# VH-VL binders against Ribosome-recycling factor (frr): the designs that were tried, part 13

Target 1, 187 residues: Ribosome-recycling factor (frr), of Petrotoga mobilis (a9bjd6)
Amino acid sequence: MAKRSSYAKEAEEKMKKTLEHFEDELKKVRTGRPTTAIFEDIKVDYYGMPTPINQVATLSVGEERTVVITPWDKKMLEPIEKAINSSNFGFHAINDGNVVRVSFPNPTIEERRKLVKAIKEMLEETKVALRNIRRDDIKKVKEIKNEGSISEDEAKKFEEEIQEILKENEDEAEKIFQRKEKEIMES

## First folded at step 4 (VH-VL)

Design n11 (framework fv_pozelimab)
Fold by ESMFold2-Fast, scan of step 4:
Structure n11 (fold): chain C 187 residues (1-187), chain A 122 residues (1-122), chain B 107 residues (1-107)
Amino acid sequence: as target 1 above (187 residues)
Amino acid sequence: QVQLQESGPGLVKPSETLSLTCTVSGGSIRSYYWTWIRQPPGKGLEWIGYIYYTGSTNYNPSLKSRATISVDTSKNQFSLKLSSVTAADTAVYYCAKEGSYDFWSGYSFDYWGQGTLVTVSS
Amino acid sequence: AIQMTQSPSSLSASVGDRVTITCRASQGIRNYLGWYQQKPGKAPKLLIYAASSLQSGVPSRFAGRGSGTDFTLTISSLQPEDFATYYCLQDYSYPYTFGQGTKVEIK
């Protein structure tokens, strides 16, 4: 069981943080953010006249996956709720007595495929970052060898250790990606 | 900044295979999805398909039996082969970049090549 | 496949005019819609993505609106460089499909 050099340990720590960042970014990945545009032109019955929601209420993006619709007149809460729930857009609106909240549906298969494409791009960016760490650490090892502080054999061993750590972390990045891909496609 | 450049023959005979290459510069081909789009003279745009550097592809069903998209990461290039061409395949062919990390702030086709005209004629 | 229909197919306008182009999807596509400008002999240029988001570097006189099946592109105060053909694209479902285009001509 050979001990790893301080250079290899430094690379390992940097790569570990890179994978933690990747995993944290993947935790943020769920169906796209809601938009108010879908609801602005839906007609509601305002004293016998079909009126667009944006003429009787303020629309804003609220918490994740929701749109908050605040009518100027509380009597419009039920008409707005009914109009949205009766629309062909497949939304679920909830009237809480002060606002109407609209939840966006779970991702469609097409949306899940788009999310998988996005996380594949994140995976490749992560691999680039891992390779940059390797490049920088190998450069440091070569500089120290050129100074005469380590032997040619020592430099070779340190470079081999750094390369092994890269391979391990690239494999781990692939596994992190595969777990997230399955989660997205099976949810 | 990403730049794309198409290259290939201007003239292809009916029944032969059309081959086009797109060279990517200013960015890694390993970062995004890469797309082919065509436009017959005087007509609108038609999406052909995409590729990811790992070889993963998706094609327009109307062209799937004839189209093959491939990637060469060492040259930072991707290519389109379209077999059994006819006069209906005469078009300007564009390569384009697709994809981003954000589903809502992503760009569908934010960078395009200048296009290359392919004429199918004997 | 999702069919995208634009209207009008062409229009004539003067510099300074407000121009509105519409795009309709044959089924709901939420906000997965982009608008592209194409000048003669040039590649298309992305103007708007996600139905209403202005692409970096595109003038603010361009605005997109809509969701689901009905979308509009508005050009407030048309400029000489805006005479072009405009295309909508749904990127909701494969195959991606473009509208047939709207040609904006000088009056």
Scores: ipSAE 0.005, ipTM 0.495, lowest interface PAE 11.8, mean pLDDT 83

Design n12 (framework fv_pozelimab)
Fold by ESMFold2-Fast, scan of step 4:
Structure n12 (fold): chain C 187 residues (1-187), chain A 123 residues (1-123), chain B 107 residues (1-107)
Amino acid sequence: as target 1 above (187 residues)
Amino acid sequence: QVQLQESGPGLVKPSETLSLTCTVSGGSIRSYYWTWIRQPPGKGLEWIGYIYYTGSTNYNPSLKSRATISVDTSKNQFSLKLSSVTAADTAVYYCAKEGYYDFWSGYYSFDYWGQGTLVTVSS
Amino acid sequence: AIQMTQSPSSLSASVGDRVTITCRASQGIRNYLGWYQQKPGKAPKLLIYAASSLQSGVPSRFAGRGSGTDFTLTISSLQPEDFATYYCLQDYSYPYTFGQGTKVEIK
């Protein structure tokens, strides 16, 4: 927000877009790996016989960290819901009249560490992108100076502005990462 | 499709440094995690460590004091150096790429491997 | 480090047989388990990831099951090209660790 040149404002807008992209990608990072395997061996009462869920229903990984269980016979919706809710896995199953949806539990500490590893590399990629913007814009300033359109003092001022904006945006990228890291690690 | 190829000397003297390079083709080294795995003759597999193109690394604690993995993005290569080798370091060395499951689950296992290169540690 | 124990160390089977290989983790690893096939003189090949997901191009006779600490790989109808050594891998925690391997031999 200082009195900045058009070159600095151009860099600032490009870097802002880069940070927005980074933040949008981080919003998609979910914790834990949804799996049907944990539910396949749960026994449900199927006409008096204990029967594994995978023999009375189709299981699939759905959106929002859920497993969707679609029984072939709708009369099995309540038995499946009750079996999952009474299991020792700590899941909460919801029967919506067509399927049973199971929300996955909070991730383990090791799963959280794996996610932090992934987003830390996204941070490093974001910093590379920011430095590339800085490099390209400084190159433009030097070309304009060499053409005689601006003075040496003006070129130095514009380069310093661009460098200042890079530092601000690298700091902001780090803060975005730290907020997401805390979110992941604090359940 | 991604292809990986190991290269380096097949014979290393005890106490010297083992040096291997993996060349990546069919894809950019600026994506994914790249790993080294070894297998002593007739034995099982041991994970050595990984690198990401930014230089971020992680090592098996059993090898951390001796292993260094580096990356050269201009050549699309990554390398392993293992110092102070002994006969116990004789193995087929593989380079491999971690798989990508999806955006939310991240990386998994190793989906593509090099053919492996035998390194013998002997006088 | 998480220890991965495979059983059996070896088995003999005939073409057409159902083969089951077991892998046990020393602590819970959820579904962070992969299965690999290795033929003599060749690099390992990924068969199953995330405990139960079949890798593209792998025949449907291979199936993975399990979660937490106990996992199985089944080959529903063994083919001649399936005689190999099979390894499990936990990719839950560093260092990543492999099982000792199970050799599937011709009976």
Scores: ipSAE 0.006, ipTM 0.509, lowest interface PAE 10.6, mean pLDDT 84

Design n13 (framework fv_pozelimab)
Fold by ESMFold2-Fast, scan of step 4:
Structure n13 (fold): chain C 187 residues (1-187), chain A 123 residues (1-123), chain B 107 residues (1-107)
Amino acid sequence: as target 1 above (187 residues)
Amino acid sequence: QVQLQESGPGLVKPSETLSLTCTVSGGSISSYYWTWIRQPPGKGLEWIGYIYYTGSTNYNPSLKSRATISVDTSKNQFSLKLSSVTAADTAVYYCARESPYDFWSGYSYFDYWGQGTLVTVSS
Amino acid sequence: AIQMTQSPSSLSASVGDRVTITCRASQGIRNYLGWYQQKPGKAPKLLIYAASSLQSGVPSRFAGRGSGTDFTLTISSLQPEDFATYYCLQHYSYPYTFGQGTKVEIK
């Protein structure tokens, strides 16, 4: 178990946040598997106020390619059903008296290819962000070295650590992408 | 309620760069695609391109060599630059929100539009 | 690019008439088609998405049908406010392409 410098840890933490953002954005992209992300921000009328579904109900992935929405107040079943059915996303929601169930139809091969292309573009943007973090941190290390606060050897060590961390995070971004691609293509 | 407003010069000289900005209010620019569409006087609509809030773009091949779309999430704005303009680029330019690509519904659509801004290319 | 052809280019009809506008794609686009209404001096407005789904707030007299290459927009009982130009749009492949438009005038 090797200990990394404070400069390397700073770069690592920034890159970790970038990957978390990438993963969160991928959750909003609809795939061959049901997801709750797309419903979280749909507004329903809650006592006269437009309110996101995730603030009035619990959302979970159920059996047979469905999302199950369980409102805390049963009076919200019909408003939630209507909001989803009226949404521009084309879902069909069913209210069974206890929960709202939303079915996810199987996408075609062409639809899956288009979605894969979209997430590939997101991957490339994520890699650019990772490389920018590395560039900025190396610039900071060189500036500190030029001020005489660290030695040439220390600066080289920090640059090598940052480069190693970039490689690890680029590989992790690729794995996140590949997992999502398989999810989309295999449904 | 989401609103879009175009801004930029109404007159551009031939060979110069046309620059337009779309300001989004009443909603976040994040998690949506944003598009530019133009309409020459008395003619139909032509799709220029889109940008996802992360910066990813796609352009009409007829304009790809001259068009650049950019986004500034901190200002809730996105912009179009079109270089080397000619009289053929005279049109009303619209910005619009493109619904997130939705595999389950299988469609994209433009649900909110700016009012449009006329750009005349003339000496 | 996919060429979208509308028919007719223009038509005149009376209030209460059933009006049908057609849109044909040069290749199969499944149901990746929308219909937009544009009134003089205004931005286009979404009417129909996914070939047949009515946008929220759009009157039920508007209906879309079709898949593949042949599509129709029907206005079941024409109203004065329906004076406009109507455009189909395919989003099956890039670049997105619009039809040339159909101008509906109330005679």
Scores: ipSAE 0.000, ipTM 0.455, lowest interface PAE 15.3, mean pLDDT 83

Design n2 (from p4c with heavy chain R30S T54R, light chain R96W; framework fv_pozelimab)
Fold by ESMFold2-Fast, scan of step 4:
Parts: sequence; structure tokens; C-alpha cells
Structure n2 (fold): chain C 187 residues (1-187), chain A 121 residues (1-121), chain B 107 residues (1-107)
Amino acid sequence: as target 1 above (187 residues)
Amino acid sequence: QVQLQESGPGLVKPSETLSLTCTVSGGSISSYYWTWIRQPPGKGLEWIGYIYYRGSTNYNPSLKSRATISVDTSKNQFSLKLSSVTAADTAVYYCAKEGYDFWSGYSFDYWGQGTLVTVSS
Amino acid sequence: AIQMTQSPSSLSASVGDRVTITCRASQGIRNYLGWYQQKPGKAPKLLIYAASSLQSGVPSRFAGRGSGTDFTLTISSLQPEDFATYYCLQDYSYPWTFGQGTKVEIK
């Protein structure tokens, strides 16, 4: 009983973390709306340590569709500029001696199409990750059944429970995707 | 080619629940959004709601408290239940495929023929 | 909800005429607009999506234009099979909303 309860909890936690990761990755997809999220986790070298930008600078949405990045240490202006310009996000950062500015132009219809396609691929990858968690959980159920720790009926019930958890999380992934898709289409 | 066919009772009593089923043929129900639209006699079209084949739904706020859409992928069917009906719910009910693809947008590219539901004592 | 208003509510035309129907959104919807044709006793049929894109199999005499709040559907040379009611639909934001319809009748 205890083994099943603990294992079910682990499966649920792994799937929840997978959906949180999916949602966080979607926040980084450019929608034409200025957002700090895309830059917050970019790593810069801070005295020999890879450090997220949000740990060395304040990020805010400024005027004229611009993200303004204000480092606490002005020596970080150039590293932050270089890190953003070297990223795969396609933005051009400008260092004015006090802050780093990144402009957000409105995406074209073709750019929106590419963004929607990218997030569809992310959704499918997320579903694969969820199914891999289910597969690992079924393997564990088989192992504990073969050890004699649970009955065949208990194993079937646990497999049904895991399948229900998978369905719930696949549905939630679809909803997360739909919200982001609407954002891209409307911005 | 995808074909849609509505089925269900043509007459429903006031206060009861209207139940309709749409059968999809010529294509899989999977990977698409499926919608219900209605049209009162002599009036315009009103979107009721959609369902994604995985079960996610969205409803017109005017009907959300009474409408439920469900899908059965094994039967290639989706259904509408509308509770507490009144004479105002008398309409032709259509099921349709809601194409979501950037190329086609959210267009209703395939429709059922429609089924008239009359709410009367 | 976004209100869609069509004008005129009805019009009478002859075969060969150029017919223009307008659709106005209560707020900006960019190009997220479709046009549908409905013949008496039949289900609606998609003609135009994304404001100006012609659906496969639809005759080239149908053309959509517009962006933002103002949209038009034009039939360049009206044919006998074109006498029908036409609806616009905004697909910008849920709930999807249709215009009230424009009836194209034979003169």
C-alpha cells in the first residue's frame, strides 16, 4: 500500500514538473509582446560563475516596446549585451552605458506561423515526456509485482491510476498550448 | 473526405436535456477541434462550443452553464448535451470540423447537414 | 464579446452584377475573419479564410478584403448559384461570433 502511494506521488510530481517546464519554455517564445521572461534565465559569466541575468540585474518592460535590463554592477553591461546577442532568440541588444535595451517589433504573419509550428513541436515533445514517465511507472509496477510485494489485481489498479494521471496531464498540456497559441495569434 | 452527420431526437420537452451526437467518417477525429453551431429558424448562426479530441473544451459564455461537449475517439463521435431547454433553444444544430492550422486558421471547413430540434410541450 | 455587423441585411441583384457585402467588427481583429455561404435548407460553406484567402474549390469570382475592423466580400460577376445568405465570422477571440447575415436575392 505504502509503496504504491509513494510511487503514485512521484509519478504525479514528475508530470507536474514536466508541464511546468513546458509552460516556462513557452514564456520564452517571442509573441510580439515585450517580456522579461525570455532573458531572465540567460547565463552570464559573473566572476567565474555562470549566473542567470535575473541574479545580477533588474529586468523591466519599458517604453516603446523595449525590455530594459539594469545590472547592479555596471561591469556586467557588456557581458549581458553579448549574451543576449549570442542567444538563439534573434534579438539585438544595445548597451547605452547605463542599461541594456532590447526592442520588440510586432511579428509578421509568417513569423507567427513559425512560432505556432515551434510550440506545436514543443507540445508533442512534452507529450512524449509524459508518456515516458508512464512507461517508467509501469516498469516499476511490474518489478514490485514480480517481487511479490503487490498482487496482480493491485498492479492492474495502479496501472489504471497511472493511465488516468497521464490523461489529465495530456489534457492540461493541450490547454497550456491553446493559451499560448491564442496569445501569438492575438498579439 | 471528411463527412459529418448529426443524430438525436427532433423533439425535446421544456426543462429537459437536449442530446445530439455527431459521427465523423472519411477521416480520424484525432488531431482536430470539433464544434457545435446552431441556427434558430429564420435567424443567424451562433457558435456553441468546441472540443479537442483529447477532451479540452471551450464554450460560448451565453451557454456555458447548460452546455457539455464530449468526445469518444473509439467511435469517431462527439456529442452535445444542453440542459434546461426552453423554446428559445429551438434551432437547427450543426456539427463542424474546426480546422486549426496556420494555413487554414480557425475555419469551419466541413459541416454536417444539420438537425432540427424543436422544444415544445 | 466581439460584435460583428453586416451591411446590407439584404440586397437584390441580377446575374452578372458585381455584389459587395461589408462586415464590421466592434474592435480590431486583424485578418482573423472568414466568410460563409448558406443556401436555403443547407449547411453553411466556407468561402474565404484569413480575410482574403480563397478556400480550395471556391470560384475565383469570390474575393475578400480588409483588415482591422472593416471587411468586404465581393462577387465580381454574380451567378445563379450565388443567391444565398452570406455570414462573416471573427476567429480572433473566443467566443467566435458571426455577423447577422446578408441575404443576396434575385431581382
Scores: ipSAE 0.000, ipTM 0.436, lowest interface PAE 16.5, mean pLDDT 83

Design n21 (from n5 with heavy chain Y106T; framework fv_pozelimab)
Fold by ESMFold2-Fast, scan of step 4:
Structure n21 (fold): chain C 187 residues (1-187), chain A 121 residues (1-121), chain B 107 residues (1-107)
Amino acid sequence: as target 1 above (187 residues)
Amino acid sequence: QVQLQESGPGLVKPSETLSLTCTVSGGSISSYYWTWIRQPPGKGLEWIGYIYYRGSTNYNPSLKSRATISVDTSKNQFSLKLSSVTAADTAVYYCAKEGYDFWSGTSFDYWGQGTLVTVSS
Amino acid sequence: AIQMTQSPSSLSASVGDRVTITCRASQGIRNYLGWYQQKPGKAPKLLIYAASSLQSGVPSRFAGRGSGTDFTLTISSLQPEDFATYYCLQHYSYPYTFGQGTKVEIK
């Protein structure tokens, strides 16, 4: 297959990292389907220290569109309840003395549209980051050319490779977005 | 709190493969990049490479032909193998979490205690 | 690879002093710069990310400034626990590269 320069490969690796981050952020977005993923990273106050919920409790999907959070230590029930209720996800946690339950209401069409708008903003931020990687790596190629380490023709080839990789990754970001949009609107 | 701990043999013979494991506790290995950094005695720090929990890797070009980083999400561990070692590979090896905001760049916010690896016959 | 040069390589200071450490990149790295503190026999600790953002839990006497090629770390009133070696790290380009370190010693 075609062999890309080390400069193009560096841009490709940075862009891949950016897309992986984008996918992970989308996984946390509420989609109308109960999931434990969005609670795993929420930090609870454990004796004054922020600690992820998944390190103090077991999370599972229960009945009636509910996530059930079972802390190993009952002292964590209140901190978990407070952390979820103060989160920007807009969930209401219920502490029943044994577990914390978080209900996933069925999103209205307007709520789904708000979620789509939020992930669209994330897509645009992701595209900005991809373009910044391209800009920075092309700048690097130009500096190396100006120092005489590579020829004018080589520099042009490397810049074209980097631009091609940007296009590929922008297209991939768009596909990732479209898949998540469909999940939100059709679930 | 996330804690990292290196483990592996402290002595490796020249030409053999150095194998180290980092165990992550107090947090999931998922959603983050995990890195290896080394420091020869009395010298500065050298970045070896990273792995994303889904398996993608990137290596320092100076070590790429010899280094392999792998991850085992079921054990909450990631590992470094460095082949064909020489005395120049004698160093304290650190594992670290590469985290925070990609818009703000990389930060190594949690480190293992480090493990000394001596390459000697 | 981007070379990171710190100055001075070492300095002697007294408790209460204002200390400034400089880090220079061989090419522009924007704000893709972190500062780390290392005490003898210990792992490095993150102090500052994105050139000027203070890591949570780090005392406010530490401050980072700069962008492009020239960066500084300032300790506004040196404390006994601040005697350590400080490293800058660029993450603009692979491989990530550290400065050679600045040792802050007691006078």
Scores: ipSAE 0.007, ipTM 0.556, lowest interface PAE 9.5, mean pLDDT 85

Design n24 (from c5 with light chain S30R A32Y F96Y; framework fv_clesrovimab)
Fold by ESMFold2-Fast, scan of step 4:
Structure n24 (fold): chain C 187 residues (1-187), chain A 127 residues (1-127), chain B 107 residues (1-107)
Amino acid sequence: as target 1 above (187 residues)
Amino acid sequence: EVQLVESGGGLVRPGRSLRLSCTVSGFSFGDYAMSWVRQAPGKGLEWISFIRGKAYGGTTEYAASVKGRFTISRDDSKNIAYLQMNSLKTEDTAVYYCTREGLYDFWSGYYYGMDVWGQGTTVTVSS
Amino acid sequence: DIQMTQSPSSLSASVGDRVTITCRTSQGIRSYLAWYQQKPGKAPKLLIFDASTLESGVPSRFSGSGSGTVFTLTISSLQPEDFAAYYCQQFNSYPYTFGQGTRLEIK
């Protein structure tokens, strides 16, 4: 059971929010999973008019790392297939007579390594943010000590508590990073 | 110190097979990706194949012109990369270079350049 | 496949000239581009990687710039040993494609 001052608790709360932000940003790092968003606004020829795919078809994520596009009108199968194959995104669409399927390949080892590099940079930025919190809170403790509200020994104790909290949160950031790294490399 | 030395080139008839070897020294071979790049007489460079280091799964990639006919492999215990060339065509006539792709470190990944090249070995596919 | 177009295909220049070679790509490749120099009868040599980073041992008169779809290699003051062929290569997507090359000839 750790006993911590109110000054240290303030630092701890700020650092916890920093780690929550880090975790939220990591959730946005996709592991190459299929998404419908990229196809929704592609224009298809609908009876002579350019029309977004999401206004003529239902898009869903299917089995086998595919996006499944189900047009409401079967006459749109070929136009949708052609529009996707002619798009700048480089996808290969297959029309099976009922739906259009677009396959998403698994990330290559090289692509996964690039993702790991990106999240490692996020980790380093997170550590900088944690150290800035420690710096600012120690400055505050020293100002309070200079005002005579706390003793020199009490200030030193609070500084040590804040440093301990920084170490704990840096270690936690490393663990969060390692979990995401494993997810990327094993997916 | 760092060297790539190709061998196995020669004159061969269309439809036959040939195996090229690339012997490396002066670096930790298993950590690096290796490629084969060819150059037809008087023409430009064409990348044909790539193999990742063992730490990265040893996966391979090929240009469409050679896919299904050529196989890249490596023997990390002997520090040798290979290119097995089957069903050779006259248009496969070229100098074949073994190359290494540079990297900053494990996390930084490749630095997008082939930093070490061998001297090349000539493959002539003719009558 | 990503198509790499170099311009010019050849050029004649004099020692001391500033020379610029352009590489255009059919798709965006970020900064995943390298430049090589090849002298007659020799293997290519890496000059620039990651579009603008000078390889160790390469003279400072060489520089690279650009991102996305347009890249340039510049030689600020041409030396006799610089007369060679120059190639760009992309690393964004497989297959890794090269430009057709630019032959730099003495005027």
Scores: ipSAE 0.000, ipTM 0.436, lowest interface PAE 18.5, mean pLDDT 82

Design n25 (framework fv_clesrovimab)
Fold by ESMFold2-Fast, scan of step 4:
Structure n25 (fold): chain C 187 residues (1-187), chain A 125 residues (1-125), chain B 107 residues (1-107)
Amino acid sequence: as target 1 above (187 residues)
Amino acid sequence: EVQLVESGGGLVRPGRSLRLSCTVSGFSFGDYAMSWVRQAPGKGLEWISFIRGKAYGGTTEYAASVKGRFTISRDDSKNIAYLQMNSLKTEDTAVYYCTREGLYDFWSGYYFDYWGQGTTVTVSS
Amino acid sequence: DIQMTQSPSSLSASVGDRVTITCRTSQGISSALAWYQQKPGKAPKLLIFDASTLESGVPSRFSGSGSGTVFTLTISSLQPEDFAAYYCQQFNSYPFTFGQGTRLEIK
């Protein structure tokens, strides 16, 4: 395997950061899928101390788009129910005497389409950012060639390496997008 | 020192054929895309065709005005790019320039950093 | 096809003048624009690529700016050798297209 130049490695590192940012932004796009994470840190009063729910109960995703919270001490059922209902997350918890259940509404097909459109726009913005990194690096290589530090053929080879890295990263961005799209459509 | 030299132009009747050649020196020919750009008398510039370098398999693109009539090719062993022009029309009358790609982007296309001096093609009776 | 419109189509200027030529595109092309200079009887010469990057050996009095659909070429202090035709070119999509040209003439 041929080793990549320092210019190619610089482009590769910047593009990697761009893809990491894209993945982080996609994590902020909520699919509406039931999740325990949002409830784990809600505080309940446990003998005068605010205590996270995950330290007094087991949380799991159940059927019918419901999060099921099973406290270790049945006396915590009502405090957990009240804590969730008092939270600013807008959920309605139901205590059935054994567990606390929190229902998540099903996203409509139209809501899913809206989310897919939003992440497509994010993908296109990410591709623009990747192309800008390629353009900046190629400009830098051209300037170094004009200074006489590298030959024109060397500059061309570095340009080809940067272009190959761009293609790899655009393909990876597309795969990241497709995974999120599937998550939205199948949730 | 980069040089591009065109040859093969001349006067030809409509319906006939000409082959233009572009001999290059001063760079690694096979690694660069090459284009033909023409200019009708007193008119502006028109891109007509390009051929990619060996890393991209020598793939070609054409402007609609010449598609099916013109063929671009290259001989990397001789450092020559060609433009085979068939079924010539009077509106093909122009100076034909051989150009080398600048820093290229597979998705965005090419600008032209070096140009030959041009060869004149006149299509008339 | 992306249409390229240059303005003005011609202008007369004197040595020392500041000259600006504009190129407008029918569709956004980001910064994928080049500027060329062509003197009578000669081949075009690259001046600027990627909208604002000066080609090696081109005098610093030439500068480019713009992105998207509107681009400008500026000559800050016109010299005798600058009287020529100027062309913009987009390389964002196939087919590559050029503006109709701007003829810069001596007053």
Scores: ipSAE 0.000, ipTM 0.464, lowest interface PAE 15.3, mean pLDDT 84

Design n26 (framework fv_clesrovimab)
Fold by ESMFold2-Fast, scan of step 4:
Structure n26 (fold): chain C 187 residues (1-187), chain A 126 residues (1-126), chain B 107 residues (1-107)
Amino acid sequence: as target 1 above (187 residues)
Amino acid sequence: EVQLVESGGGLVRPGRSLRLSCTVSGFSFGDYAMSWVRQAPGKGLEWISFIRGKAYGGTTEYAASVKGRFTISRDDSKNIAYLQMNSLKTEDTAVYYCTREGRYSFWSGYYYMDVWGQGTTVTVSS
Amino acid sequence: DIQMTQSPSSLSASVGDRVTITCRTSQGISSALAWYQQKPGKAPKLLIFDASTLESGVPSRFSGSGSGTVFTLTISSLQPEDFAAYYCQQFNSYPFTFGQGTRLEIK
């Protein structure tokens, strides 16, 4: 256990939220493996309110590389089908009267490569966001030092802590990326 | 030091079979995809087949010219990649190279060849 | 299949010359191109990957450029050991395909 400053803890929380956002965006990337994550946040009209699918239906991976969406109210079958078919993900949803089924075709190696390139771009954007947090927090530390509220030694320590936290979170972002890359390539 | 050594080449009659081996050292074999590339006498390079590492399920791909006749496989415990060649044709006469796929980062490394073996000659003649 | 056309098929040059080899693809491959050098009786050696990234240990006189369907390999000041065959390869889609090769000969 290392004792870190309140400035370091603030940077940790901001960077943690940035990585959580990255993970959430990666869940939306279509892969060859059936996954419910890509559909969970698609909005459907539920009694006049735009509502995420995961709040009106249970989603599960079924047979034949298919995601099965079971609405709690059967009246939602048609809205869910239309919402998925209208999405820019390129899926074909079928309503069988009880559930909505979405089939996942096997991606070609060229399609997998394009998906990996897309998530690599997301990784680079995430790293930029992490570096922006580091830059802004170091700027705050320097301003407080210049006001005389902390010593030069304290400012140096806080800046070093923030830089270490950036490195830890950049490494974690790489690991998150690698897990998704593996999922895309193995499916 | 990374080393790839091919063996099993030779003279064989059309319609027969031959198995090539590629023994590797100096890297974590199971983590890398391996490919076979051939070169007919005085001609250019032709990619034949590849097999992914264990992390990607050991999946395989083949060029149309050899699909159904050749089988790529690997034995990660022995650090050997194989190419089983069946129903050989005179057009299969070539030097066969074993190659390791390069990794720039995890996603770019699967598709180019960063290390090549010395090659083994296969001659299919009556 | 993606067809790879190299030009020229052969060229003669002198030590110290700047040499450029072009590779054209029948469809877009982004930056998914590698360049190889092959000397007589030897296995090919990787020079450049991802269109412009120089492989570790390759002299800086070698450089690659291009994207999409047109790519070039340049040797800025030819050395005696550079007389060899050169091949481009696309790794954007299966099957992987090579250019027909360019033979670089001493003038």
Scores: ipSAE 0.000, ipTM 0.456, lowest interface PAE 13.5, mean pLDDT 83

